VH-VL binders against Ubiquitin carboxyl-terminal hydrolase 19 (USP19). Designs and how they scored, part 9

Target 1, 103 residues: Ubiquitin carboxyl-terminal hydrolase 19 (USP19), of Homo sapiens (Human) (o94966r282to384)
Amino acid sequence: LAFVKNDSYEKGPDSVVVHVYVKEICRDTSRVLFREQDFTLIFQTRDGNFLRLHPGCGPHTTFRWQVKLRNLIEPEQCTFCFTASRIDICLRKRQSQRWGGLE
Below, E stands for the ipSAE of ESMFold2; O stands for the ipSAE of OpenDDE; V2 stands for 0.75 times the mean of E and O plus 0.25 times the DockQ between their complexes.

## First folded at step 2 (VH-VL)

Design pe (from p16 with heavy chain A104T T105V; framework fv_ponezumab; at its last look DockQ between E and O 0.08; V2 from the best seeds 0.00; counts 0 for: pae E 21.4 > 2, placed apart)
Fold by ESMFold2, look of step 2:
Structure pe (fold): chain C 103 residues (1-103), chain A 123 residues (1-123), chain B 112 residues (1-112)
Amino acid sequence: as target 1 above (103 residues)
Amino acid sequence: QVQLVQSGAEVKKPGASVKVSCKASGYTFTSYYIHWVRQAPGQGLEWMGRINPSGGSTKYAPRLQDRVTMTRDTSTSTVYMELSSLRSEDTAVYYCARDEIVGTVEVYYFDYWGQGTTVTVSS
Amino acid sequence: DVVMTQSPLSLPVTLGQPASISCKSSQSLVYSDGNTYLNWFQQRPGQSPRRLIYKVSNRDSGVPDRFSGSGSGTDFTLKISRVEAEDVGVYYCMQGTHWPYTFGQGTRLEIK
């Protein structure tokens, strides 16, 4: 999936924070699935600007963004939170180690 | 000038607790982790854990995690380390040391150390 | 935990002669960012430890040029080209790549 603005940074040796900049996310139908070495953001959005970048899509379209991670995480300790303008994803590292990059 | 000044020596009985302070000066307190390292008599160094003074988050060595607590007071630029359920093996000099926080990358250098606090656990 | 093994544990040296201290880790100290977080500390008698060298070979400010560090992966060396009387003390290697951080057992440098 193109046009998903994001950034990430390491928060100490224990976690990585990922910001995904999508407005108007439908919280009731959107979620993040975590596995040992990836996560998948599943979302719907009403943001007209985002939808115009994806012809044929609308507010009922389910978008999927999967990221294969550089290192292992602890899926049950990862979290996500929706804010007004973005999704904050916190990945709990399995090994106490700097990654140097998300993927 | 960077300084880490620790509280004075302590003598404790087994089963008691001890709380050691480390007051930082001469730098931005929230820009550095404070680590604790101890040294038993005639022995080498053992890392105990660290605290991020900005948010107060901690990470402890697994062997000590059930007995150690680290806190801070940003208004006085002071970190505290408390070790409970003291045993004779806890007799040591306890050092605080700082470690730079650079963005999200920890540097792990321990460039400045406190003077040490002797804790003696005697039965 | 990563085991850090120093050799020798006791190092008597004649003034003006070279000294070499080995430090070996039980796993690679190369971090995912490409850096190797292997550090050397000096502890003079009655003092707290002092940083000498960080990231294998970077000499800290105020550390004399006679100190140098080298190595890679799991095998590291601290060298003193000409030992002086003030170099007496215990030298520790330390790894900061893996949690928990661990130290070598120390090398006591003494003048013969």
Scores: ipSAE 0.000, ipTM 0.519, lowest interface PAE 21.4, mean pLDDT 86
Fold by OpenDDE, look of step 2:
Structure pe (fold): chain C 103 residues (1-103), chain A 123 residues (1-123), chain B 112 residues (1-112)
Amino acid sequence: as target 1 above (103 residues)
Amino acid sequence: QVQLVQSGAEVKKPGASVKVSCKASGYTFTSYYIHWVRQAPGQGLEWMGRINPSGGSTKYAPRLQDRVTMTRDTSTSTVYMELSSLRSEDTAVYYCARDEIVGTVEVYYFDYWGQGTTVTVSS
Amino acid sequence: DVVMTQSPLSLPVTLGQPASISCKSSQSLVYSDGNTYLNWFQQRPGQSPRRLIYKVSNRDSGVPDRFSGSGSGTDFTLKISRVEAEDVGVYYCMQGTHWPYTFGQGTRLEIK
């Protein structure tokens, strides 16, 4: 996946929240994989606006967005949840450090 | 020596788009963020956003998020900032600036700056 | 957004005399890692900004030692022990602790 609209902010000393703005995510086939220095969002969506930006793709296309992090996270303490309009990913920092961004 | 060389002045009509380039040299291109900051005539500095040349991840100022797009070309060590739906208020000098990283923890913004690109938006 | 308020906005100074610029933030700039991401920039007439100070009090390489930064929390100061002609320009504080990053209005330093 070349691009997906997103933003992030640091929530408290130990967490970073990532918002991925994709609507109509298929919750049954979508997930986030966490590792120590990256996470991968794997998802399907019926979001017409999103799909329009990806010719040849459809509602059953599995998209992959991997983010290589500058800082380490605790994979087992990270979480994600789906909303109607976005995916919220909460990253648990291994250390309380200043993050200039995700990557 | 670290250098950021920006593209030349632009004159645009309202509603048009402008794409400013920032060519980096003298350091490992993919190891540092590039920020964009603009300055309207006689005004202060406004942070627009930043891009990570490694991977192309971006962070935009909320006010500009819908109109600004930052990209990079690793083969030419060049970062681009495109601003769409231009308004007269977008008339400014646009700067690119490097983000200095100390190790993997500390970030120091804006240690090197481009020479600036004047963008004029007028009817 | 974090508001950065500089004072004064205009600073006429006699050559050789000291100068002081204040920068106040609307909220604490102390980050969770214990650092305070407050920078000072100098912009000479017709030039790009140049960073002078990072993290409140760290002077960039090549910056004369007559420049110094201090402060904590929400109150910060840039001092010039003895102003020189080359110091003419606009000085900006910037916070890099909170998104989005924000600058002060700028302080114009002029020679009397």
Scores: ipSAE 0.026, ipTM 0.712, lowest interface PAE 3.9, mean pLDDT 91
ESMFold2 (binder alone), look of step 2: mean pLDDT 92; pTM 0.921

Design ra (framework fv_reozalimab_arm2; at its last look DockQ between E and O 0.04; V2 from the best seeds 0.00; counts 0 for: pae E 15.5 > 2, placed apart)
Fold by ESMFold2, look of step 2:
Structure ra (fold): chain C 103 residues (1-103), chain A 122 residues (1-122), chain B 110 residues (1-110)
Amino acid sequence: as target 1 above (103 residues)
Amino acid sequence: QVQLVQSGAEVKKPGSSVKVSCKASGGTFSDYAISWVRQAPGQGLEWMGGIIPIFGTANYAQKFQGRVTITADKSTSTAYMELSSLRSEDTAVYYCARDYEFGDSIYYFDYWGQGTTVTVSS
Amino acid sequence: QSVLTQPPSASGTPGQRVTISCSGSSSNIGSNYVNWYQQLPGTAPKLLIYSNNQRPSGVPDRFSGSKSGTSASLAISGLQSEDEADYYCAAWDDSLSGYVFGGGIKLTVL
């Protein structure tokens, strides 16, 4: 498991947005896998500060972060994108309802 | 509609510092990074660094490491760039830019400030 | 000089199709999305193409982008006098851990 700073908020009744704060993510080797009630962030990073928090890890280490969700999503309608300093994940809710939290 | 409005032009002496502001309006300030790009007279664009306001952590181009400080104030939706130990080669127009839109695109500047001219001379 | 290489200038006549090139390396264009910016004289840059070949709202479809290996191209069909500007390619560079621009290319419409 990796330490991963994150937050989330609900965007109306249909979506949840998750921000994951990892710098210098290697886009070619990093991805988000969506399932009906979870997602898994798989990433590599060159951020020295992040790597110093995880002794024995380096730029070729594959980190995984899986989140079990409070409610069901539509995996094929979920998206993600990378920025220089974070990953944005948009979860499409299966049922239009307030979750009151991510997990 | 997203707008980035920068502080006014400045004339500085060598060895001093300058702090340029970039106020964002429209859209969500904390969800997007703000980058700083400069352009010396008659020259091309040069990325200096950027910040994600929600965490306040900045990254810097290696060329500017140690001389530039980028900060953000979420309560005023304003980013700042401070360049220290100014020299004549730092004379340029300094732009702020928002550096992504939510989706699959994460590496582009979709909105730019009007630019701030900084002149360094004695 | 600039990490991404562009010729310093290009020219064309109204109605012509012109192609503006950008050469990089495996650490930037070869691994990362390419963006293009247009800069009219005395103004801030404007996003023209993002993610290799995507047009933001308001950019005419006569502008198109492409990428092959470590190089990228911006094509302008139906060249117009208002297209006279500087054009910059840009990409993230993994080796430098930073965003890099081409040196810019001045397009003159004759």
Scores: ipSAE 0.000, ipTM 0.561, lowest interface PAE 15.5, mean pLDDT 83
Fold by OpenDDE, look of step 2:
Structure ra (fold): chain C 103 residues (1-103), chain A 122 residues (1-122), chain B 110 residues (1-110)
Amino acid sequence: as target 1 above (103 residues)
Amino acid sequence: QVQLVQSGAEVKKPGSSVKVSCKASGGTFSDYAISWVRQAPGQGLEWMGGIIPIFGTANYAQKFQGRVTITADKSTSTAYMELSSLRSEDTAVYYCARDYEFGDSIYYFDYWGQGTTVTVSS
Amino acid sequence: QSVLTQPPSASGTPGQRVTISCSGSSSNIGSNYVNWYQQLPGTAPKLLIYSNNQRPSGVPDRFSGSKSGTSASLAISGLQSEDEADYYCAAWDDSLSGYVFGGGIKLTVL
């Protein structure tokens, strides 16, 4: 997966929050993996609008979105949660500094 | 839910070959890799290799290269493991397992088959 | 014998907190995620922890994983009789280009 609709903002000096806009995400088969300089979103969705944009894919298709970060994070302190319409990813910065973006 | 159902127990002579099947259901076969892991009696787990059905490419542990062949049939959602030149040391329970990613740091097995006992004896 | 090193056995009493260790190298645990599998007697292994510290659905939160350097640990809080099983750590190994397991630990609940 090359791209998924998302935005991000800095929450204080120590965190960046990423919103990934996909509806009806399967919580049991979806997750975010964190490493020092990247995170990977792995998810399944029943979002018809999303799936329509991906021919040959279905509700049991596992999508992967990997983001190489321009700055380091603390993997063990990062978190994610699901809402009805998006995934919220909270990245903990290894160093307190301003980010000009995710990548 | 996702299930991996393996073929039945096998009894083989030394020097022969065995082919074990693993049928996947409850998910998309093309989205995942299938690996094979064996366990000799009273011993630990040993990874043999895996295949990505979409690509048909298999990767093998060095120990089994040249003697094991892993294949997949996407039309039937079935993976196969064939082990040739069987010896007594190959007596073990052979498991198929599903993994999300193949050959990187995210490699892990979230679903397992019930196991297939292969006995090699004269 | 096994690429990842685990003690052969461990024990605990019900309600106790036990820790199972796994030692590797820079090419496996040092560079890749650690996974843990539980194998009850006479059954297939089951994924218990993936990506160092993530729990699959259905795994109680009394199971937790951690990783530091080239070592990993599985912690079981509130030990129960049903936890008696073999536990295997595992990771991808970059140098071997293959998945590797620990030797497995037999956990006995006294």
Scores: ipSAE 0.017, ipTM 0.670, lowest interface PAE 7.2, mean pLDDT 91
ESMFold2 (binder alone), look of step 2: mean pLDDT 89; pTM 0.928

## First folded at step 4 (VH-VL)

Design q05 (from pa with heavy chain T105F; framework fv_ponezumab)
Fold by ESMFold2-Fast, scan of step 4:
Structure q05 (fold): chain C 103 residues (1-103), chain A 123 residues (1-123), chain B 112 residues (1-112)
Amino acid sequence: as target 1 above (103 residues)
Amino acid sequence: QVQLVQSGAEVKKPGASVKVSCKASGYTFTDYYIHWVRQAPGQGLEWMGRINPSGGSTKYAPRLQDRVTMTRDTSTSTVYMELSSLRSEDTAVYYCARDEIVGAFEVYYFDYWGQGTTVTVSS
Amino acid sequence: DVVMTQSPLSLPVTLGQPASISCKSSQSLVYSDGNTYLNWFQQRPGQSPRRLIYKVSNRDSGVPDRFSGSGSGTDFTLKISRVEAEDVGVYYCMQGTHWPYTFGQGTRLEIK
């Protein structure tokens, strides 16, 4: 994917939270991979509104969204969770510096 | 495309140490854990530990932590497993196996395995 | 340590017939992320283990659809709908949820 609907905010001095607006994520085939200055969201979904925007794709299609980050993170301290309405990605900053933006 | 190529068979005396290597290719070396799993003749599989090639952090099985050391060389995409104070019970095939690093989650499901290295400990 | 118990340990099967292997864990294998890290491996004679199924029911690329995994919590099953000659080998369940990570004792599938 070139784009997926998202927003982000800085949570205190040490974290950035990214919300990705895709519903009905298939939990056991979806995950986020973190590196020192980027992450990749890999997911499958049953979200009818999302799939309608991607003709030819279905619940078995694996989508990939990669984000190059403005600053460095600690990959082994980053987490994510799938909620009913979105994906929450929690990035742990390497330095407690204000980023001013995600990318 | 993904390959894990292990070093050749070793024969050691009791009390010696052995160092086995696992060379990775076909993927980004620092994006995956490398585990070591062994199998004694005719027996099942035993997890020994893992290394994160990016930072070098390790986690070992409790019964082996005083004897096992895992290291890596990022320039050659190679992981090493050294087992000291060898006993006859350490005779086994030693496998390296790859596992995706998924942030802080410490859960595993081993996707690719090396061909194995036979280590024989005998007098 | 989490104990993984497989049954049967020896499984003679007629070609084309179904086969089923049970795997039970001494603790729940559900991780805090809601996933269950129960995996199945096949080891053919003289070869390294190969993953067939990860997280209970997901087949690896190249694994025939006659293999299926199911289960929840502590009770899991690997099924082969119609056994072929190339299926001979030892099958292991493995839990990836709790450190230290553990395998079942293995089930040897043989053609009778």
Scores: ipSAE 0.551, ipTM 0.882, lowest interface PAE 1.9, mean pLDDT 92

Design q14 (from pa with heavy chain V102L; framework fv_ponezumab)
Fold by ESMFold2-Fast, scan of step 4:
Structure q14 (fold): chain C 103 residues (1-103), chain A 123 residues (1-123), chain B 112 residues (1-112)
Amino acid sequence: as target 1 above (103 residues)
Amino acid sequence: QVQLVQSGAEVKKPGASVKVSCKASGYTFTDYYIHWVRQAPGQGLEWMGRINPSGGSTKYAPRLQDRVTMTRDTSTSTVYMELSSLRSEDTAVYYCARDEILGATEVYYFDYWGQGTTVTVSS
Amino acid sequence: DVVMTQSPLSLPVTLGQPASISCKSSQSLVYSDGNTYLNWFQQRPGQSPRRLIYKVSNRDSGVPDRFSGSGSGTDFTLKISRVEAEDVGVYYCMQGTHWPYTFGQGTRLEIK
């Protein structure tokens, strides 16, 4: 996936929150994989506005969005949640340091 | 592409220990959990535990926690499962299997499996 | 521990006929994320298990459309619409929701 609308912020000293703006996520075929310095969002969606931007793709197309992170995280302490309006990803920092940016 | 290659068959006496290896290739070794699952002759599958090759964190099945140790060597992309105080009931085929790391979400669905290692415990 | 119960344990089927395997769990397999981590594996004679279905109904790449999974909560079914010779083997359901993770006893599919 070349682009997906997103934003992020640091929540306290220990976390970074990433919001991904895609609706109607197919929960059973979507998930987030966490590694020490990156994550991959894998998803299928029925969001017509999103699919319109990807001609030839449909609800059975699997999209992959990988983000190389500025600093290390604790993969086993990170979380994600699919909501009606967006995807919330919470990254747990390995060290309590200010990142200044996601990548 | 993705392969999990296990060590060869072992024959052990009761009370001995066995150490089985699982060598990963075709993907980044530290990005996925490795589980161990065993199958006694003519029986079903039993989950033994898993290791995260990145940090080395482990989680074992309660009935095996006193006898099982899982370790890894990141330089050779190899996971080891050692089972001590062997009994005849430990005779089984031992499989390694891969799983995604979903953060704090501890749910599993085992995507790729090794070919198995037969361990026979007999006097 | 969550107990997984399969039925039947032995399933003789005529080639080309449908087959159905039931799997019941002693507890709900719905995780807090709303997903159900019920998976189906096939083990052909002399081979390692291979995943066919993950999260109730999702087929792995290369798994024929004749295999389908369904169910919810505690009751699940694996169906083969037209059994073929290569389908011989043992089928296992597995719950990935609750630690420690558990498998059913297995269902042996045989050709009549």
Scores: ipSAE 0.650, ipTM 0.882, lowest interface PAE 1.1, mean pLDDT 92

Design q19 (from pa with heavy chain E106P; framework fv_ponezumab)
Fold by ESMFold2-Fast, scan of step 4:
Structure q19 (fold): chain C 103 residues (1-103), chain A 123 residues (1-123), chain B 112 residues (1-112)
Amino acid sequence: as target 1 above (103 residues)
Amino acid sequence: QVQLVQSGAEVKKPGASVKVSCKASGYTFTDYYIHWVRQAPGQGLEWMGRINPSGGSTKYAPRLQDRVTMTRDTSTSTVYMELSSLRSEDTAVYYCARDEIVGATPVYYFDYWGQGTTVTVSS
Amino acid sequence: DVVMTQSPLSLPVTLGQPASISCKSSQSLVYSDGNTYLNWFQQRPGQSPRRLIYKVSNRDSGVPDRFSGSGSGTDFTLKISRVEAEDVGVYYCMQGTHWPYTFGQGTRLEIK
């Protein structure tokens, strides 16, 4: 399991955006698995700042970060994007309601 | 540990329906899609459709959508594929296969497959 | 539907020699996320297909490094650097980028 710096906000009534602050993600071996009320970020990274916080780990280490969600999502409509500065995860709410928090 | 075990061979007459099962074990059943892929004798692979066992949502190949139905039973971790109005051209080995749910991302995983179920359609 | 075309369809190879299989798609397989969802499967006689390579070039666990995938856009290649007897079977490319998902016709690898 990984400890990752993150934040989130509600984007309109239908979505929650989660930012994960890890760079240089290996695209071929990294992805986000979505379920009805949780997601798991699975990743490998060359981010030196992140790896320094995890002694003994390197570019071939597979990290996992799982988040239990406050409310239900539509797993098949969720998306994610690896950018130069962070990971963006976009959760599609199953029902249009204010969550008030991610977990 | 992960296994997909399919039901036994079937022989059906033209016009009948067949229902093939795929029982999952060794993982959380509702965390993965189950796809169905068939193979006629001496022919290649044809994708038929998939089901998300969590919500029961399905997507079927357009050429089969009027005849195929996929369902699941979460209490037994089993997926079913029913094909109706059988013709001789439906004679094939039918496979189930597991795939990760990576949001809206295109499918690519198919990491475990069932052993296959032979369906023969003849008089 | 996206058409996947493999060549050759029959590939007799001498043990220890290299083998190469081509797969061409009627449309680009690059998805909006920049990834290419082209996969290769192996089916040994009497067995279920197994995943060999996913997203163009990534080997599944347990797949020997004799197998490599490469390509981009619409043109893809599966290479076996030195064919072994256990490699006999049919190889399929498959695209996941465009719905409905489609497979190539298959290439039967035979030992001479």
Scores: ipSAE 0.630, ipTM 0.864, lowest interface PAE 1.3, mean pLDDT 91

Design q21 (framework fv_ponezumab)
Fold by ESMFold2-Fast, scan of step 4:
Structure q21 (fold): chain C 103 residues (1-103), chain A 121 residues (1-121), chain B 112 residues (1-112)
Amino acid sequence: as target 1 above (103 residues)
Amino acid sequence: QVQLVQSGAEVKKPGASVKVSCKASGYTFTDYYIHWVRQAPGQGLEWMGRINPSGGSTKYAPRLQDRVTMTRDTSTSTVYMELSSLRSEDTAVYYCARDEIVGATYYFDYWGQGTTVTVSS
Amino acid sequence: DVVMTQSPLSLPVTLGQPASISCKSSQSLVYSDGNTYLNWFQQRPGQSPRRLIYKVSNRDSGVPDRFSGSGSGTDFTLKISRVEAEDVGVYYCMQGTHWPYTFGQGTRLEIK
């Protein structure tokens, strides 16, 4: 997957928050994999609006979205949360520095 | 096919160090943590710590922090666990086990065959 | 550390009869993502542990449907609907919600 609707901001000196706008994520078959300088969001969704943008795909389709990060993170201190309307990803910076952007 | 293959049995004297290896195959090595869990004879399971093979970052059980070191070699997809200042109480079977880096569904889903470490004088 | 307490510690069962193992945690195992990271493992004599159940109630591939997990919060149960000879071994619950990760003391299932 080349693109998914998202935004991000730096929360204090130590964190970057990424919001991914996909609804109705299937929690049991979705996850975020964190590495030192990238993350991969793996998900299945029942979001009809999202699925209409991906012809041939359905609720059992597994989507992957990988983001190469501008700077290093601490993978073990990163978290994510699936809500009814979006995915929240919290990245813990390895060094307290302004990124100026996600990628 | 996912496999974790561990090194062979070790016999050590008190005060020595032991280094056990765990070689992974059948999956992307850097996408999963490797944990170390030990089991003393006739006892239950004790979590020792874990390593993230991607960056090498580690977390150790508090009671073992001063004696345990975990490392990896990404070129051979191998994780190492070294335990120093061995005591007779460290006699156990040592297991490596795979875990997904972000806890979706896979906590300790595959285990190595175990390495017996005997500490005796 | 989160203390995981299993009961009974010894479970003699007649072949073909049901068996039930309880696991209680000293604090809630619900993680911030809404999931409960309570797993069950089986260890047959002389073998490595094998995961049977993850996230309370999900069976691993290849695990017979005779095995089921249930529970919430701090109280969890592993059930075997009809015990077979190959089920002999020690069963462990494990929590992955709170660092450091901890296991129950184990329940030895024996055929009587």
Scores: ipSAE 0.006, ipTM 0.607, lowest interface PAE 10.4, mean pLDDT 86

Design q22 (framework fv_ponezumab)
Fold by ESMFold2-Fast, scan of step 4:
Structure q22 (fold): chain C 103 residues (1-103), chain A 122 residues (1-122), chain B 112 residues (1-112)
Amino acid sequence: as target 1 above (103 residues)
Amino acid sequence: QVQLVQSGAEVKKPGASVKVSCKASGYTFTDYYIHWVRQAPGQGLEWMGRINPSGGSTKYAPRLQDRVTMTRDTSTSTVYMELSSLRSEDTAVYYCARDEIVGATPYYFDYWGQGTTVTVSS
Amino acid sequence: DVVMTQSPLSLPVTLGQPASISCKSSQSLVYSDGNTYLNWFQQRPGQSPRRLIYKVSNRDSGVPDRFSGSGSGTDFTLKISRVEAEDVGVYYCMQGTHWPYTFGQGTRLEIK
């Protein structure tokens, strides 16, 4: 994917939170891969509204969304959580500073 | 094709150190952890530690923390595991294994090296 | 450290029959993200371990569908619906939820 609906904000000096607006994520086949300056969200979903925007795709289609980050993160300290309405990704900054943006 | 190729068998005296290598190919070296797992003759698997090749950050099993050191060389896509103050009970096959960097979440291994036999004998 | 206990330790099975291996953890393996990080590995004689199952029930690429994983919390099972000669070896469960990561003792599957 070139794009998925998202927003982000800086939570204190040490973290950036990214919200990805896709529902009904399949936990067993979805995950976030973190690297020093990027992450990849890999997911499958049963979200009918999302799938309708991607003709030919279904619940077994694996989607990938990669984001190149403005600054370095600590991959081992990053986390993610699947909720009923969205995906929350918490990025741990390598250096405590304001980024001013995600990318 | 993903491959992890380990260095050859080693025979060491008690008190010596051994350094085993694991050369990666077929993927982007800095995108995956490399773990080290050992297996004594007739015994089960024991996790020793892991390294993130990108930043060089390491995490070692508490039992081995004072004796094990993991390093990497990004120019040769090679990880090294050095174990010092060797004892007879360190006689084992030592494996490297690749793992996705899934942040703070626990890891799982998808490709393994062929193993390096280390024998500690006097 | 989290203790992983497998049973049985020795599993003789008739070719073509089902086999089942139990794995129990001393603590819940449910991580804070809601996932359970329980993996199963196979080690054939003289070979490196190979991942079969990750996150309880997900088969790795190339793993036959006769292998299945199930369970929750502290109790997990690996099942082979129809054992074949190539399945001989030792099977290990592994937890990745709690540091340091730990393996079960192993279950040796043998054809009788």
Scores: ipSAE 0.160, ipTM 0.741, lowest interface PAE 4.5, mean pLDDT 88

